# VHH binders against q9lmt1, part 44

Target 1, 351 residues: q9lmt1
Amino acid sequence: MLEKESDLTAMEKPNNKHAADSFSSEDLVSPVKKAKKSEEVSGGGEAVAAVGNREAEEDKPSFVSEEKKEFLVEADVAEDKGARHTMEDVWVVLPDASLDFPGTLRCAHFAIYDGHGGRLAAEFAKKHLHLNVLSAGLPRELLDVKVAKKAILEGFRKTDELLLQKSVSGGWQDGATAVCVWILDQKVFVANIGDAKAVLARSSTTNELGNHTEAGNPLKAIVLTREHKAIYPQERSRIQKSGGVISSNGRLQGRLEVSRAFGDRHFKKFGVSATPDIHAFELTERENFMILGCDGLWEVFGPSDAVGFVQKLLKEGLHVSTVSRRLVKEAVKERRCKDNCTAIVIVFKRV
Short names: E, the ipSAE of ESMFold2; O, the ipSAE of OpenDDE; V2, 0.75 times the mean of E and O plus 0.25 times the DockQ between their complexes.

## First folded at step 14 (VHH; framework vhh_7ocj_1)

Design w1 (at its last look DockQ between E and O 0.21; V2 from the best seeds 0.00; counts 0 for: pae E 7.9 > 2, placed apart)
Fold by OpenDDE, look of step 14:
Structure w1 (fold): chain B 351 residues (1-351), chain A 125 residues (1-125)
Amino acid sequence: as target 1 above (351 residues)
Amino acid sequence: QVQLVESGGGLVQAGGSLRLSCAASGSTFSSYAMGWYRQAPGKQRELVAAIYSKGSTRYGDFVKGRFTISRGNAKNTVYLQMNSLSVEDTAVYYCAAEVEVEDSEVGFYYTEYYWGQGTQVTVSS
């Protein structure tokens, strides 16, 4: 059936224009030059006796050459596809990352990229990020932490920019999280986007490294990264300000869990960013090792749990390659990680 | 300070069931994992079950499908349903949590384990 109608209306207006203003001024001034004079005065020559300056043997400050405690870095990686059909994780292990860029500072670089929706973004980041960070002016000499952080930020920005260009031409829709480490002499930089993590194992006291007393004080597990998930209050607010919607399951537009990643071309307009958090610290004798891991590793390990696991294996005298393999094997086979699992173990040895 | 309080332990006959409960208290409780450990007289403490932040679970090899760990409606509560109990399951059962703690001096986070006082589980023949 039928009906009906109506109707109406219209309104209206307004204009408003204005206007203002100019302010100008002005002035001031001047001058002054002056001047001269001269005077001479002459006076007398009293022959003060040559008190024999006993050359105080300047106690040359024994520059206790602070023996630059040199650190040897040993690192290795393990990966397992887990229950997934494909491996979307990629990694970088460069114990000397300065080979193509001459400098006085030793540079090591380690990274895990966890791809989602594909592997292309992760592979692109693996290929370009370190080079872009170096090109952005990662210090080679006279390390300035501010300069290094700026170079890392610019390297991430440039990598994502280039990736997004490739993603348009290639039709890519995938993204990647990242956890990255640069070691420049004794300075460590940790950068991340997404939910990949870096965990540092640190001794409570400096003296504890020497006596392997069997009652070894548990290493403190320091989480050097903060996760970037859409559901977290700060990230949620940022995403919502960009017009993104977070579903009841904590996903941006019902699809993406992370709020920062490389790529994810379709989510950039909703506030997905490739801007990393960056932390820096100095290596001391308290730093034992570091674990980098994808989200798959940290699904089935807590930080202290992982530190305890790695510490036990290292105390058994196992090589870092065996330790990394056993960590990933534990995650996938024993703890039934359902995702791709990648871990890098970095051991700091005092020389 | 984080506190873990266990309940639900007691005496049960072989083949019986118990349900342990653990409630975590604290103003800023964020855990990577919660779980149950047990320690029998003269034995080392061993993992019974753990549940991680994303919901993944693990069990000790002796569990063999008899026990189930689960979260309560409150994020800070964990349960252990124990079925088909045997005399060998007699132990003190401890709730544990790996908790994130902020280091206000350095601006980093670290994790540490918190433990409950334990609850006695005794299985009679």
Scores: ipSAE 0.782, ipTM 0.919, lowest interface PAE 0.6, mean pLDDT 87
Fold by ESMFold2, look of step 14:
Formats: C-alpha cells, sequence, structure tokens
Structure w1 (fold): chain B 351 residues (1-351), chain A 125 residues (1-125)
C-alpha cells in the first residue's frame, strides 16, 4: 500500500479499435532501431559538438529568451457527469491568463478542480486561485522559476485560507482537489493537490521537418503529477502525526481518501493539506500536448493509452475541441466510467 | 524491474475449466494495472482481461462472460478463471503489467510495460 497507483495502458490498447498498435513488435524493436539511428547520428559529429558546453560557465540571469522556441497553445475541455447524480468538477481554460496584470511574458492557465461534498470549494478555487497566484508575484516580465514556484505555493495557501473562512461563514464542508498548469513564455509549471493527473505527450525524436510525430512514431506518456492519498507513505505519516486515523477502508477518519485538497475544513486539523507539489519544465519541439484529467478519466485510460488516443485524432486533423469531446465520450460511453469525467487537452504548435 | 511468472496452463477438454495465475515480483503490486493477453498461432495478440488498481475490470468481446479476472494483492498475484473452454481458446496466454517509474533526472514519471513468458493453453475435443 506504499506505492502509487497507476492505470494500465497496455491492457486497454488491445481492447479498443486500435488493437493493432497496442503491442506490436515494432514497439519492442523501434527503441533499439531508434537507438542505432541516434547513435549513428550522434557519432557523425553531434556528440562531439555537444561535449563543448563552454557557454554554461557564465553566471547570467535565468532570462534567456533568445534560445526559447515559439509555440501557439490551443486547448479545450470536455466534461460529462457520468452516472453520478451531480457534477462536481469545475475547470479553467485561459490561453491568455494575464488578466489585469501587465507584463511581456506569455501567461496561460488551465485547471481542473474535482469537487467532493459539493461544488462550492471547486467554484471558489476557480474564481480565486489564479488571481491569488498573480497577486503573490507570479513573474510577468523576467522569468524566475523559484519566484514562480513561490507565487504558486502562496496562491494555494491564500486560496485555502480564504476558502476556509467562507466555509465557516457559509456552513459548508465542501472540498476540492486540483491539477493546475501555468505556462509562462516557454516554461510550464504543474501543480497538484489530490488525485487528478496531468500527462505529457513527448516525442522521443524530433524529425527534420519539425514534425514532432510521424504516423508510425508513438509518443511517450510522461506523468507530470504524483497522487496524494491518505494511504501513501509520506501522506500517511503526516496524517498520523497530526492525530488522524486511517481506517481499514483506506480513508482518513473513515471518510476522506485524498490527503491534500482545498477545503475539507474538518480534516485540516488531521493533516489534510492544500500545499501543492510543483514541477516545471521547458517547452521544446518534443512536447506535443498535455492531457489534464480527473480520476474518472484515468480509471479507464492508462496514460499511454490516452496519449495514443489523442495523438491518433490529432493526426486525423481533428480540432482540439473535438479531440477533448471524443476522449471524454470514449471514457464514459464506451469504457463505462461511472464517475464525473473531465479532461483538458492542451496542444503545442510551433508558429 | 518487475518479473511476471505465469502458471496454470495445460491441456483441457472442451467445456472444461482452467485457472491461470501470474505472480509479480519485487514491487508494490496493488498500484499496478494487470491483465491477460493471448496469442494463437498466426494471429495478433489480443486482450483477454484487465484489472485496474481500483478493481475495475475489462474483458475482450470473445470472453462472453466465461472468464473472470481477479487479483490477490497480499500474494502479488493476478488470476484468470476460464470456464466453458472451446478449441478457439487455444493460445499462449501472457500476463502483463503497466508500472509508473520515476525519472529521477527530471522528476517526472514514465510508464513501463512488463510481460510474462507465457503459458500454453490447449483445448481439445
Amino acid sequence: as target 1 above (351 residues)
Amino acid sequence: QVQLVESGGGLVQAGGSLRLSCAASGSTFSSYAMGWYRQAPGKQRELVAAIYSKGSTRYGDFVKGRFTISRGNAKNTVYLQMNSLSVEDTAVYYCAAEVEVEDSEVGFYYTEYYWGQGTQVTVSS
């Protein structure tokens, strides 16, 4: 019970209409053949050029706009209540998220808030989190990764603080998990509390035409987030030190499965935290798209399966709006996900 | 790395039953998505059944209610109960697992796929 749980992508591939590409001998041979091609190319002279990194010896500021790639960000969301009587997922899709804050850095923001016990915590987070992150100093002129992470941390702390005050005055006990993305210029920040997941589709090799994928080249699925559940070691330790009891069903005080969330007012004293994990990475030609999803999506899609599904539709020329709707439709209608299902697909295109 | 070992295959007369087992080594089994695939001679490998970490299951269309997948997390084992077998079920059956592995250099997770060696199931008239 100490390791994180994962969806099984290989099990789902043969069970769908794309069974031919789920476990072909090309996948087992392709990495070896790509390694041979990569070694040949590297041995041709690129390996010798890569050894010389003299430019890294200067102590310059982190701002290096001349080396970054320019990308257009296209995104859309789809949602479905599934078999539940209520819809408690809330989302944000802001390709331009600067609001009234001036600055030269591109700012995009995407989020899924998976509400539990009602929608009120998720709706509060939708309304306040991004504003609180901007107000906490999210960089808008000169990108600084540590400053950005600090602003995101403070934004989560402030949002939960204000949410808990509203929860007391309003007499509700709603909670919400979050998976959030900020894109500042060419740098992506991913933050999460709870069990929603973000997955990146990344090519192993960029072809010579700048095309990140070819029809025969599957993208790799990279899971950008770590789930926070009460039974996982670090989370369990914090809960138990705070006096919380994890019941035989794996829930804190017999009720709450997640160990981090906005709200859940009565569980905060037992170690439930709104402190996010935060990771950052640079966009290059290799990053093709991201999928954000609530736990409903990932119960019936493994990360690689979802990436393959989305990649196929994008290669057929479908717009991101249709792709997101098809992904959620597949999860709910064909794979019979019973929970609320929400997904955001974020596509990176070179200009 | 995870190792998967199948057992329980063999020769069975049509209408009979078999129970396949797959033992996983060296990791926390409860977080894996597990499954069974089969491959008949000259055919492509196809999904028989899958079971996810939360217990959701899926079956190939040809199963038609005859097979049941289950997992015993205490023994790191996944099972396939096969009933009402017919000659069309003759194949090599493979156990498979999907595992998320942290890439310590970048702090992200990659998915890894592991396969067993396979166990032969032969159904005779």
Scores: ipSAE 0.012, ipTM 0.492, lowest interface PAE 7.9, mean pLDDT 78
ESMFold2 (binder alone), look of step 14: mean pLDDT 79; pTM 0.777

Design w2 (at its last look DockQ between E and O 0.31; V2 from the best seeds 0.00; counts 0 for: pae E 3.5 > 2, unsure alone 59.5 < 65)
Fold by ESMFold2, look of step 14:
Structure w2 (fold): chain B 351 residues (1-351), chain A 125 residues (1-125)
Amino acid sequence: as target 1 above (351 residues)
Amino acid sequence: QVQLVESGGGLVQAGGSLRLSCAASGSIFSSYAMGWYRQAPGKQRELVAAIYSKGSTRYGDFVKGRFTISRGNAKNTVYLQMNSLSVEDTAVYYCAAEVETEDSEIGFYYTEYYWGQGTQVTVSS
């Protein structure tokens, strides 16, 4: 729920210095990236790295340059069936996600899987994806962004491969979307298939024409994911090239609204893909928290609306567990979200 | 830059109806929410109605079923049908939109609220 009065001075002063913006069904628009053709890379690796590196750059006083700033990661989830007869959302909250793969890098993992046609695909992904990513070589000792992205990509591929085999043997048709986060040390990786969303709440730097950040500016909401729907140009092109038809209702073969998902075995031949978009960025003092949500949350919250709601509660001193519960309660009870609603709030605190 | 253009305000007798419209223009990559707020003299701005990208709607408690927000055929256009108007509905009505623009600090799209100039609605007894 937004406040009645917004800070008009903050809202009236765009602080964007970057004139060129990415626009496409592909998450890659750059002269440097015109010839990206790697199959193991979904979306623009250089664009993701540039975004992550940009917000990770910061000044540190020389007398403390040898001391690395650490972030505590605190997260929790809330869920509600909403008005549906079934609950098909599944989630993962692992602040320590090392499992049987210990190492010197902090490893945290968070995910929401939004099941459709049943919850079996979502449950399979919850059980297998992170383990498959670790087994594919997610870095545990020395951070390497390219290696991490390749491990995530292979983890998605392997998980869908095994899921489809189980779907055939079990005779089910379930599918699931995913929005996933891995935190390796101070680097955050976001991966998605489908229409669930990850949103980052980030402090503004002091702009040349406006108030300084200590003057109470609201956090900016940054959408880290692009939805994968059959009607979007990049997705539509892949589907049509595979012989799929996007019906007048915007669905593939008249049935499936998302263009990427785990499972949905009968639609894989028509261009439904489990290949994720993968983006990375560095944690700095500017990154305050993230919100992961299924499409049910975002049906009744815009990204800035949700960031403002969460920020207000955190400033009141509420713990992340209470914040996540109140966010979902607001969506379901007050805003009458009709779908399953699941949200994970991930808070970054400097020590 | 994003610009919101409102129309449809005016003078109406109590019990009457008005239809407000708002169109968002400029470099918009996506629209997450659009809606209407109102502000009477000496009062705080308050939510009237919002519509989200998949069509979910939200209304201020005072609306009590009298108003309906809807999307138009044109991209990023919304309407507010206001029925059974009373003198307490007299206010300036502002269009607001939460949208992504073509510029970003980090190479992703950020979202921001934008406001229209407001349109006067006056309900006479």
Scores: ipSAE 0.393, ipTM 0.759, lowest interface PAE 3.5, mean pLDDT 79
Fold by OpenDDE, look of step 14:
Structure w2 (fold): chain B 351 residues (1-351), chain A 125 residues (1-125)
Amino acid sequence: as target 1 above (351 residues)
Amino acid sequence: QVQLVESGGGLVQAGGSLRLSCAASGSIFSSYAMGWYRQAPGKQRELVAAIYSKGSTRYGDFVKGRFTISRGNAKNTVYLQMNSLSVEDTAVYYCAAEVETEDSEIGFYYTEYYWGQGTQVTVSS
């Protein structure tokens, strides 16, 4: 059946204006003041009192050579594709990151990049991020923490800029989260974007005697990273201010869960950023080891759970390579992680 | 302070069922995992079941599909449905949660385990 019609119409309008305003100038000048001059005087003389040079035994300041507690860093990585068809994770383990930049400062670099929608962004970040951070002026000597943080920020910015340019020419649509560590002498810098995590295992007490007493005070699991997810209040507000919509499932435009990543070219206009959070701390005898992991690892491990697992294996005298492999194997085979799983274990040994 | 309160334990006959409940309260910022452990007399504490923040689950090898962990409508509630109970399942069952806590002194977050007081489960022959 048939019907019907209708119309409606309208309308308008228009306006308009204007305003320009100008305001001005002023000069203020002033002045020179010159002044002078003088003078004089004079004389007086005498008394040569031969105060005996008691050679003050200069108490040679006992330079308590603060024995620079040298730390040996041992690290290794493990990865498993899990139940996924492809591995989108990539990693960097560089115990001496200064090889291309000769200097006296020991530099180590570790990173995990978790790719989503592909591997190209993660591979690009792996290739370029560290170099861009170094080029941005990552200190070669014991320099200001602020300078190092600035170099890391600029390195992330430059890496994402170059990645986005390449993504346009290459037709890339993927992105990558990141967790990155730089060790400069005893200074540790942790930077992340997205939901990859760094967890530090720290002793609660400084045992003076350096003996790991077998009555093992449980290591505290310190989370050195914050997740950047679109559903989190601060990130949600930032994304919404950029015109992004977060779906009921917590995804930006119904697709992307993270609010910060490399790449994700189509989501940049909605406020996806490659600006990392950066934390820094100094290595002490309390720092036992660090675990870097992708979101797949942390889906099936809590931080304290992972620290307990790694601590047990290290106490058995296992090499860090075996520890990292067992951690990932536990995640994928025993705990049935459904995603790609990558972990880096970094052990701090006092020398 | 985070508190975990267990309920639903008791005496049951072999082949019977129990449903344990755990409710978490207090200053909970984020829970990475909640779960159940058990300790029988003269044995070590062992994992029964855990549920992670993204909903992944883990079970002890002895569970063999007899038990199911689930979350309540409240994010801070966990249930353990135990079916086909045997005398060997007799233990104190503890609720546990790994919880993120803010520490303003260290400038970072840390996680720790919180434990309930436990609930006795006794399976008679």
Scores: ipSAE 0.772, ipTM 0.915, lowest interface PAE 0.7, mean pLDDT 86
ESMFold2 (binder alone), look of step 14: mean pLDDT 76; pTM 0.777

Design w3 (at its last look DockQ between E and O 0.28; V2 from the best seeds 0.00; counts 0 for: pae E 3.9 > 2)
Fold by OpenDDE, look of step 14:
Structure w3 (fold): chain B 351 residues (1-351), chain A 125 residues (1-125)
Amino acid sequence: as target 1 above (351 residues)
Amino acid sequence: QVQLVESGGGLVQAGGSLRLSCAASGSTFSSYAMGWYRQAPGKQRELVAAIYSKGSTRYGDFVKGRFTISRGNAKNTVYLQMNSLSVEDTAVYYCAAEVEVEDDETGFYYTEYYWGQGTQVTVSS
């Protein structure tokens, strides 16, 4: 059946105005003051009092040689494709990151890049990020934490810029999250974009005697990274200011969950950034180990759970390579992680 | 301070069912995981079931599909449906949560485990 109809119309309006305003000027000047001069005098004399040279025994400053507590860093990685068809994770384990830039400063670099929509962005970041950070002036000698942070920021910026250029020519549409660590002497820098995490296992008490007393004070699982997800209030506000829309499922434009990543060329205009959060701390005897993990690891492990798991294996005297493999195996085989799973375990040993 | 309160335990006959409930209270409750552990007399505490923030679940090997963990409508509530109970399932059942806590020393966050007081589950023959 048929029906109908109608119309309606309207209409209007227009307006208008104006205002310009101007305001001005003022001068203020002043002044020079010069002044003077003088003068004098006098002379007075004598008394030669032969104060006996008590040889002040120069208290030789006991150079308490601050025994530079040297730390040995042992690290290894494990990865598993999980239930995915492809592995989109890539990693860097570089115990001596200064090989291409000779210097006296011990530099180590560790990273996980979790690719989404492909592996190309993650592979590009793996190839270029560390080099760009070094080129940006990562100190060869630890002089200033601010300089190191600036170099890391510039390295991330430059890496994303170059990746985006290559993504245009190559037709890439993928992106990558990152968690990165630089160790410069005893200073540790942690940088991340997205939802990859770094977890530090820290002792609550400095046992003076360096004896890991068997009465296992539980290691504190400190999360050194913040997730960058579009649904989080600060990131949400930033994304929305850039004209991005967050769907009811918490995804930017209904597609991307993270608000910071390398690549993601089509989402940059909606406020996706490659600007990392950066934290720095000094290694002490309280720092036992660190776990870097992709989002797949942290889907099936909490930070304290992962720290407890790794701590147990290390107490058994297992090598870090076996520990990392068992962590990933636990995640994928026993806990049924459905995603790619990559973990780096970094152990800090006092020498 | 985070508190976990269990309910739903009790006496049940073999082959019967129970539903445990756990409610977390606290002003800023953010958990990586919530779950259930059990401890039988003279045995170690063991994982029964866990549910992670992204919805992944884990079960103890003894569960064999008999138990199901789920979240309530409130993010701070977890349930354990236990079916086909046996005498071997007799234990104190504890709710647990891995919770994010602000670290006053570092300005970072760390995670720690919070535990309920436990609820007795007794399965009679």
Scores: ipSAE 0.805, ipTM 0.930, lowest interface PAE 0.6, mean pLDDT 87
Fold by ESMFold2, look of step 14:
Structure w3 (fold): chain B 351 residues (1-351), chain A 125 residues (1-125)
Amino acid sequence: as target 1 above (351 residues)
Amino acid sequence: QVQLVESGGGLVQAGGSLRLSCAASGSTFSSYAMGWYRQAPGKQRELVAAIYSKGSTRYGDFVKGRFTISRGNAKNTVYLQMNSLSVEDTAVYYCAAEVEVEDDETGFYYTEYYWGQGTQVTVSS
């Protein structure tokens, strides 16, 4: 398998810099606080924060320099078994995800379910989650962020409830992590349980106007999800309050590394949850693409490296189908990822 | 905000060995990847070795089994053992890490690379 330049070269940033004042570990950052803070920033992608209500009439002509733009969404998936004997990753790519719930809002859905202990929980989630989210009232006519988040939350709850019933009657113990995206019109919702990740590639704020060259600018890799592992503080606290024991290997009851998943019925009494973190942001001209990946992808790609890899191929004019295939091929063939590897690339194009 | 501290460079005869070390700030510092790049005068910077958070490793083609990257007992410390050095290995070697960084003004998290100042490795014939 051919080695290529590492993810460290893809950033092309050869210096120490103060991009932020300090870094805190994931154990100091709660998913709710980070999701809300990130959501507030993404929600501010519209020009609402710069213009106060009291002076809207006086300011509108002078500050109206950019209106919302419609976006085309192009996406594709690639998968590879890696060095494993089985494939337990399952995916969803639905550019039109309306199903039997028509409406005027665009509805797209993408997901990766990383199965463990078998494929049955991942397959159940593929079949039922999006339908349960739609049934719970995902907006189809008027965009309402709070209603959308509630529908997603209820969809996860219902899906796990039904899955656990099936698990009991079927006598299986399968579980699955999830990273999910819904796009409603121009609003993107990201939900996760477990250790799969969603990464957004976004243009810098310091050079939005007057780029140096037409070759493009470096994109920032923004991690939209937080891992849910038993050893992380919020997750560990919930598990220990429920009587769970985290072994020296970092696994709940010596077996389960993730602290949130669909299924895993024997671990639910020890605090394993199917409650997702949910993050939302508005699409603007700055959001270029997203990468969804199971833990196999991120084992051999840092987020910045993956964004750089994808950006380079998109700049060469390659279609998203080819881009996703090459990303997974690089992970498995050149970087020798041993686990199942699945990635979805979602490209936002202004019309 | 992120500090990479390098050591172990210097002068060595062809066929000799050197061991480079790099530590990122504190034991609670986390990264997605750490590694080493090198740049000779007039040449492009190129990957020498990288190690990912789960322990997977990657090497530049020119290494040909001569170098080994490893992580120390502290997860934010990385070593590069360089054996069978030749004059073509003469370069400035940079430690690098891909680190999760919070934007202080927005609180949103992103990743980026941080680089050490570089350490000179010179191989004499």
Scores: ipSAE 0.329, ipTM 0.730, lowest interface PAE 3.9, mean pLDDT 79
ESMFold2 (binder alone), look of step 14: mean pLDDT 80; pTM 0.790

Design w4 (at its last look DockQ between E and O 0.39; V2 from the best seeds 0.64)
Fold by OpenDDE, look of step 14:
Structure w4 (fold): chain B 351 residues (1-351), chain A 125 residues (1-125)
Amino acid sequence: as target 1 above (351 residues)
Amino acid sequence: QVQLVESGGGLVQAGGSLRLSCAASGSIFSSYAMGWYRQAPGKQRELVAAIYSKGSTRYGDFVKGRFTISRGNAKNTVYLQMNSLSVEDTAVYYCAAEVETEDEETGFYYTEYYWGQGTQVTVSS
């Protein structure tokens, strides 16, 4: 039944105005100074004696030819759709990525793109990213780390720009995370957006590579990438400054978990970025292998666990193609990864 | 330093139940996984159960649905509910965690395994 009632009020406006301030000008000028001059002096000639030229045998600096420790890179990939209806992962394995670009610098390129909401963004990135990085001036002869990082940043920017244009015309709404590696001679560049990871297996000491004693020092599992998730404090702050809302489930606008990706056209206005983190390091005898993986792999493997798994298989003398297949098979079949699973294993061999 | 402390082990009759608890403490930035391993006399250490950061779980083949791993309200606590215990389950049970640590040499992060001291589980006939 009950009815009630009312009412009220409208309150007000306030206005406030002003301040303009102006400040000014100053000139400062001057000076020219000129000065001179001259002089001469002449003096004399004394004939000091012919001390015998002992030909100092110039100790020819033994150019210790820094034996450029040449590294052979062997890599392969495996993928499995898992329990998903579709495969949204795509990958690149280019042991010689310089084929289309003449130069003396050996370049290898490896990447995994994990698509979400579709595969189109991942496929577009696969097709264009490396070319855009090369076109942006990835070094071909003289390796400058700063130039290479700048080229990678510009390549990511250009790839996302072109993808977004195509996504408008094509009606695409999907996005993709990425983990990318470029090997330029002995320099390794790792770039990522989202939650795909690169893990480096590194020896603790240089000396132990020679004696395959059974008690081999455990390889250190170095995580070369940081995840870009909306829930993480730095990314959260960035997203919120862009007007994005992170739900209680850690998702941007209740939908997107990652804070950086290619595509995701509708989320760009909320601060989703395709700007990668980029790390670089020099290959040494301590670098044994690297694992690139999508989020599906890392749901069922820790970095140290994955390194231990791969190390065991490599010690058995298995080819990298078999190692990558067994890693993905372990993830999907034995550890019951429910998502798409893609891994690239990159082995560094000293020649 | 990361420390893992196990509790809940002891003597139980066949067909009985135990609940193991593990609490991680120290400089933990992130844990990729926590789990339980066991080692019986004269046998290798084997995985009992693991739980990953996103909540995926893994069990050893011998578990056959008898054990359940779960996280506590604290992110750094794991439980192992063990039901239908048999004499064959007699072992030292170890808590393990794969933990991310800052690498001072490289400025990156690395992961390593930390282990508890173990807790004895004895199942009598």
Scores: ipSAE 0.785, ipTM 0.922, lowest interface PAE 0.6, mean pLDDT 87
Fold by ESMFold2, look of step 14:
Formats: structure tokens, sequence, C-alpha cells
Structure w4 (fold): chain B 351 residues (1-351), chain A 125 residues (1-125)
């Protein structure tokens, strides 16, 4: 079940993103698995942890067959430099994201990191965020939504802390936005900093015909994320209280459009935060697929437009790998997206 | 509820110009995209031009630089300047907008398209 988000009403017009210099990188569609070398987590400081079957806050799974509700998660990514000199987008596609943290809960992880001022922050986040979230206690046996959200929040905090230390020693100023997904059992967690977006395609009533020129059985395009820009009221307030100046072009100190990101070392003292928004929802037969995209995708696709495009291709029987490639190809080749364009399509199939 | 009102259609000589306007009104709304589609008799509806909230624009291939979409953000209005019109541009032109709406079931926002009633553009040879 999707959880109501009271902050969704603080929306204003978005601003264009600008990339700085960097070198391009090419990511393969494969999990990044590295040996865990950090010290073992002692497990202290956790909230009351009783041995209990808690699948969701309000859900009662014992009266419904788990086999009937089991879904296979299939996902793939596509990327294109667009018209930019460099590729600063970085991605993660891990349908099995357990790493060295085994457990009975399914664990999947997907992310897009949109780098700016270089790719070093995005690459650091790709390497460290998920491991830091696991190490912070992401549930692996008994699902607890509050514990999962706490682990995600701590993972972001620790990742940025370590990244900033490396940024100081390395002398670089790179930053990155993030849109991240974790799937634990049948619960989906979405976390974001910045202006990348996650959209859920969800069934609506069968009586709603003609919502779109394409007609038929349209899916609702539910926007799961809020952009974090310096001009938006909550973000502006935090920045101004920290002594930051939002110039007439809507940028912090005339430079940074986003108000939340990993890195951006020199802007952290002016209220730039790596604290994510985190939302969760239950996976049912109504949730058909998700689209994660960097700012470049959404520059030429509205959420409903993208959901319709993907739905049409899935109805034609195309595999998710082909669907993701066609979505990015449409954005870049047909719609002339000029920015880096990266999209992950995550399909929920009944087994 | 969002209402899209088109204006500026009519009869024009080949080589001439028209300016279409579309004004969006209703309870507080935010749009991801606004633009125009057209449909001639016996043809499918096709994109003419779109402008996205970040300012990027798209044009159908047949436009070939003759049309320009622009936005009057303060008025929730978009314009389509149509120059060098030919007989092949004769069609009904529909304004469209992709608008955010609160989903009461989930508490998130979703988007959907709204369409105007259409305005006839007729280009005489």
Amino acid sequence: as target 1 above (351 residues)
Amino acid sequence: QVQLVESGGGLVQAGGSLRLSCAASGSIFSSYAMGWYRQAPGKQRELVAAIYSKGSTRYGDFVKGRFTISRGNAKNTVYLQMNSLSVEDTAVYYCAAEVETEDEETGFYYTEYYWGQGTQVTVSS
C-alpha cells in the first residue's frame, strides 16, 4: 500500500541542469560485488526487535497465499550521452542485492546517480551506498518498514560523510543526485536526493476509458519522488537559514540548482543536504512497472507519456531490455534530448 | 478540473501565418508539458509541437522550422506561431497538457492528459 506523503504539495517550476567537465564512463549490466572489509556491525542501538512476523505496517499476509502474490522482478537499464561531451550518469541494477548479507527476504536494488561537476561522486555512491545501507541494518529476515527507512537514511548519511572526506583528500568538487529503489520481499522503498525521478505505473479502474488519446487500459503514472531544488520553499528556507544566497537564476550561490546531492563539498555549509526523501509501498497486482530516470529523460517525457510508451511496448511482448533501450532511443534520437539520458525500467511479473 | 481553451484558428491563404493560443485554467495546477496535436480527415492524430516545464521543445518532423511553440508561464498559456502554411497543414488542432493531480487513494501525485475541443485551421490554395 502506498503511503501518503504530505510534502507533495510543495512544488514549483523546475530549472535546467548544467553539467561540468568530466570523463565519460561506461557501466555494464552486472552487479558490483566487492568483499566487505568494514568492521562487523554489533547490532546495538536498534529499536525494540522482537521475534515476530511483521511483513508490513498494516498488512496481514497470513490470510493470503504468498505464492499467489509472488512476483518476479525484471529490470534493465539504457543510457546515452546525448549531445553532451561526457557521460556523468552512473547506474546500479541488482535484481539480487544481498551481497554478503544473506537472509530470507528478497533484496533487489536499482539506482541512478546523475553526476555534476564530474563523475567521481556518482561513482563513489555506486560503490558505497548500497553496502552502507546493508551495514546500517537493512532488514534481511523480518521486514520492518521503520528499520528499513532508518537504514536507508543512515546509508545516505555515511556515504556522503565518507565521500566528502575523499573529496577533501582528492581535491575535487564533484556532486551527484540519486534516485534509488530497494525491494524487500513485497515492499518497495524509494529514496531520492535531487531532480532525478521515479514513476510507478499502477492500474486504475476499468471504467476509466479515454483518459488519453491512446485509450485502452491506461495505467496511472504515479510520481514517487519530489525534486529538490533551491527555489522550492522547504529547500529555500533551509538554504537561507544557513546563509546561502539564491540568485535570480534560481541557483544557490549562482552555481548549484539542486538543493540535495552527494558531494558538492563547498555547498554543504550553505544547506546542501544528502538527506533523502524515503517512501514505501506494497507490491500488489496493481503495480505493473517503474521507470527511474535522470533529468534528461524527463526533459522530453512527462510521466504519463513515458508510462504509455513503456506500456505499449510491454503489451507488444517486448522484453524489458528492449523496452529500456527503446525508451532512451526515443528520448535521444527522436525527441532530441541534449542531456545525458539514463533510464531503468523495472517490471513486476506474476510468477 | 483543468479547462483548455484554444483560439486563433481559421481560414488562411497558402504562405500565410496564424497564431494559435491555448490557455489552461482550473483549480491550482502544474503541467509537465503543453502543446498541440493535429488531425486531418482520414489521418491519425499527430504531434505538432510540445513545450516541457523545463523549457525544452519538440516538433513534428513535418514542421521543418515553420512553427514555433512558446510559453507564457505567468498566464498558463502556450502559443503556436504557424508560418509558411500550406494546404497540407489543414486540420483540426488540439491543445493538450499533461497535468499533475493528487491521487486520493495513495496520497502521491499522478499525471494525466487533458485535451481542448480543437480549433479548425484551413489553408486555401
Scores: ipSAE 0.699, ipTM 0.872, lowest interface PAE 0.9, mean pLDDT 81
ESMFold2 (binder alone), look of step 14: mean pLDDT 81; pTM 0.800
ESMFold2, look of step 15: ipSAE 0.671; ipTM 0.861
ESMFold2 (binder alone), look of step 15: mean pLDDT 81; pTM 0.798
OpenDDE, look of step 15: ipSAE 0.778; ipTM 0.918

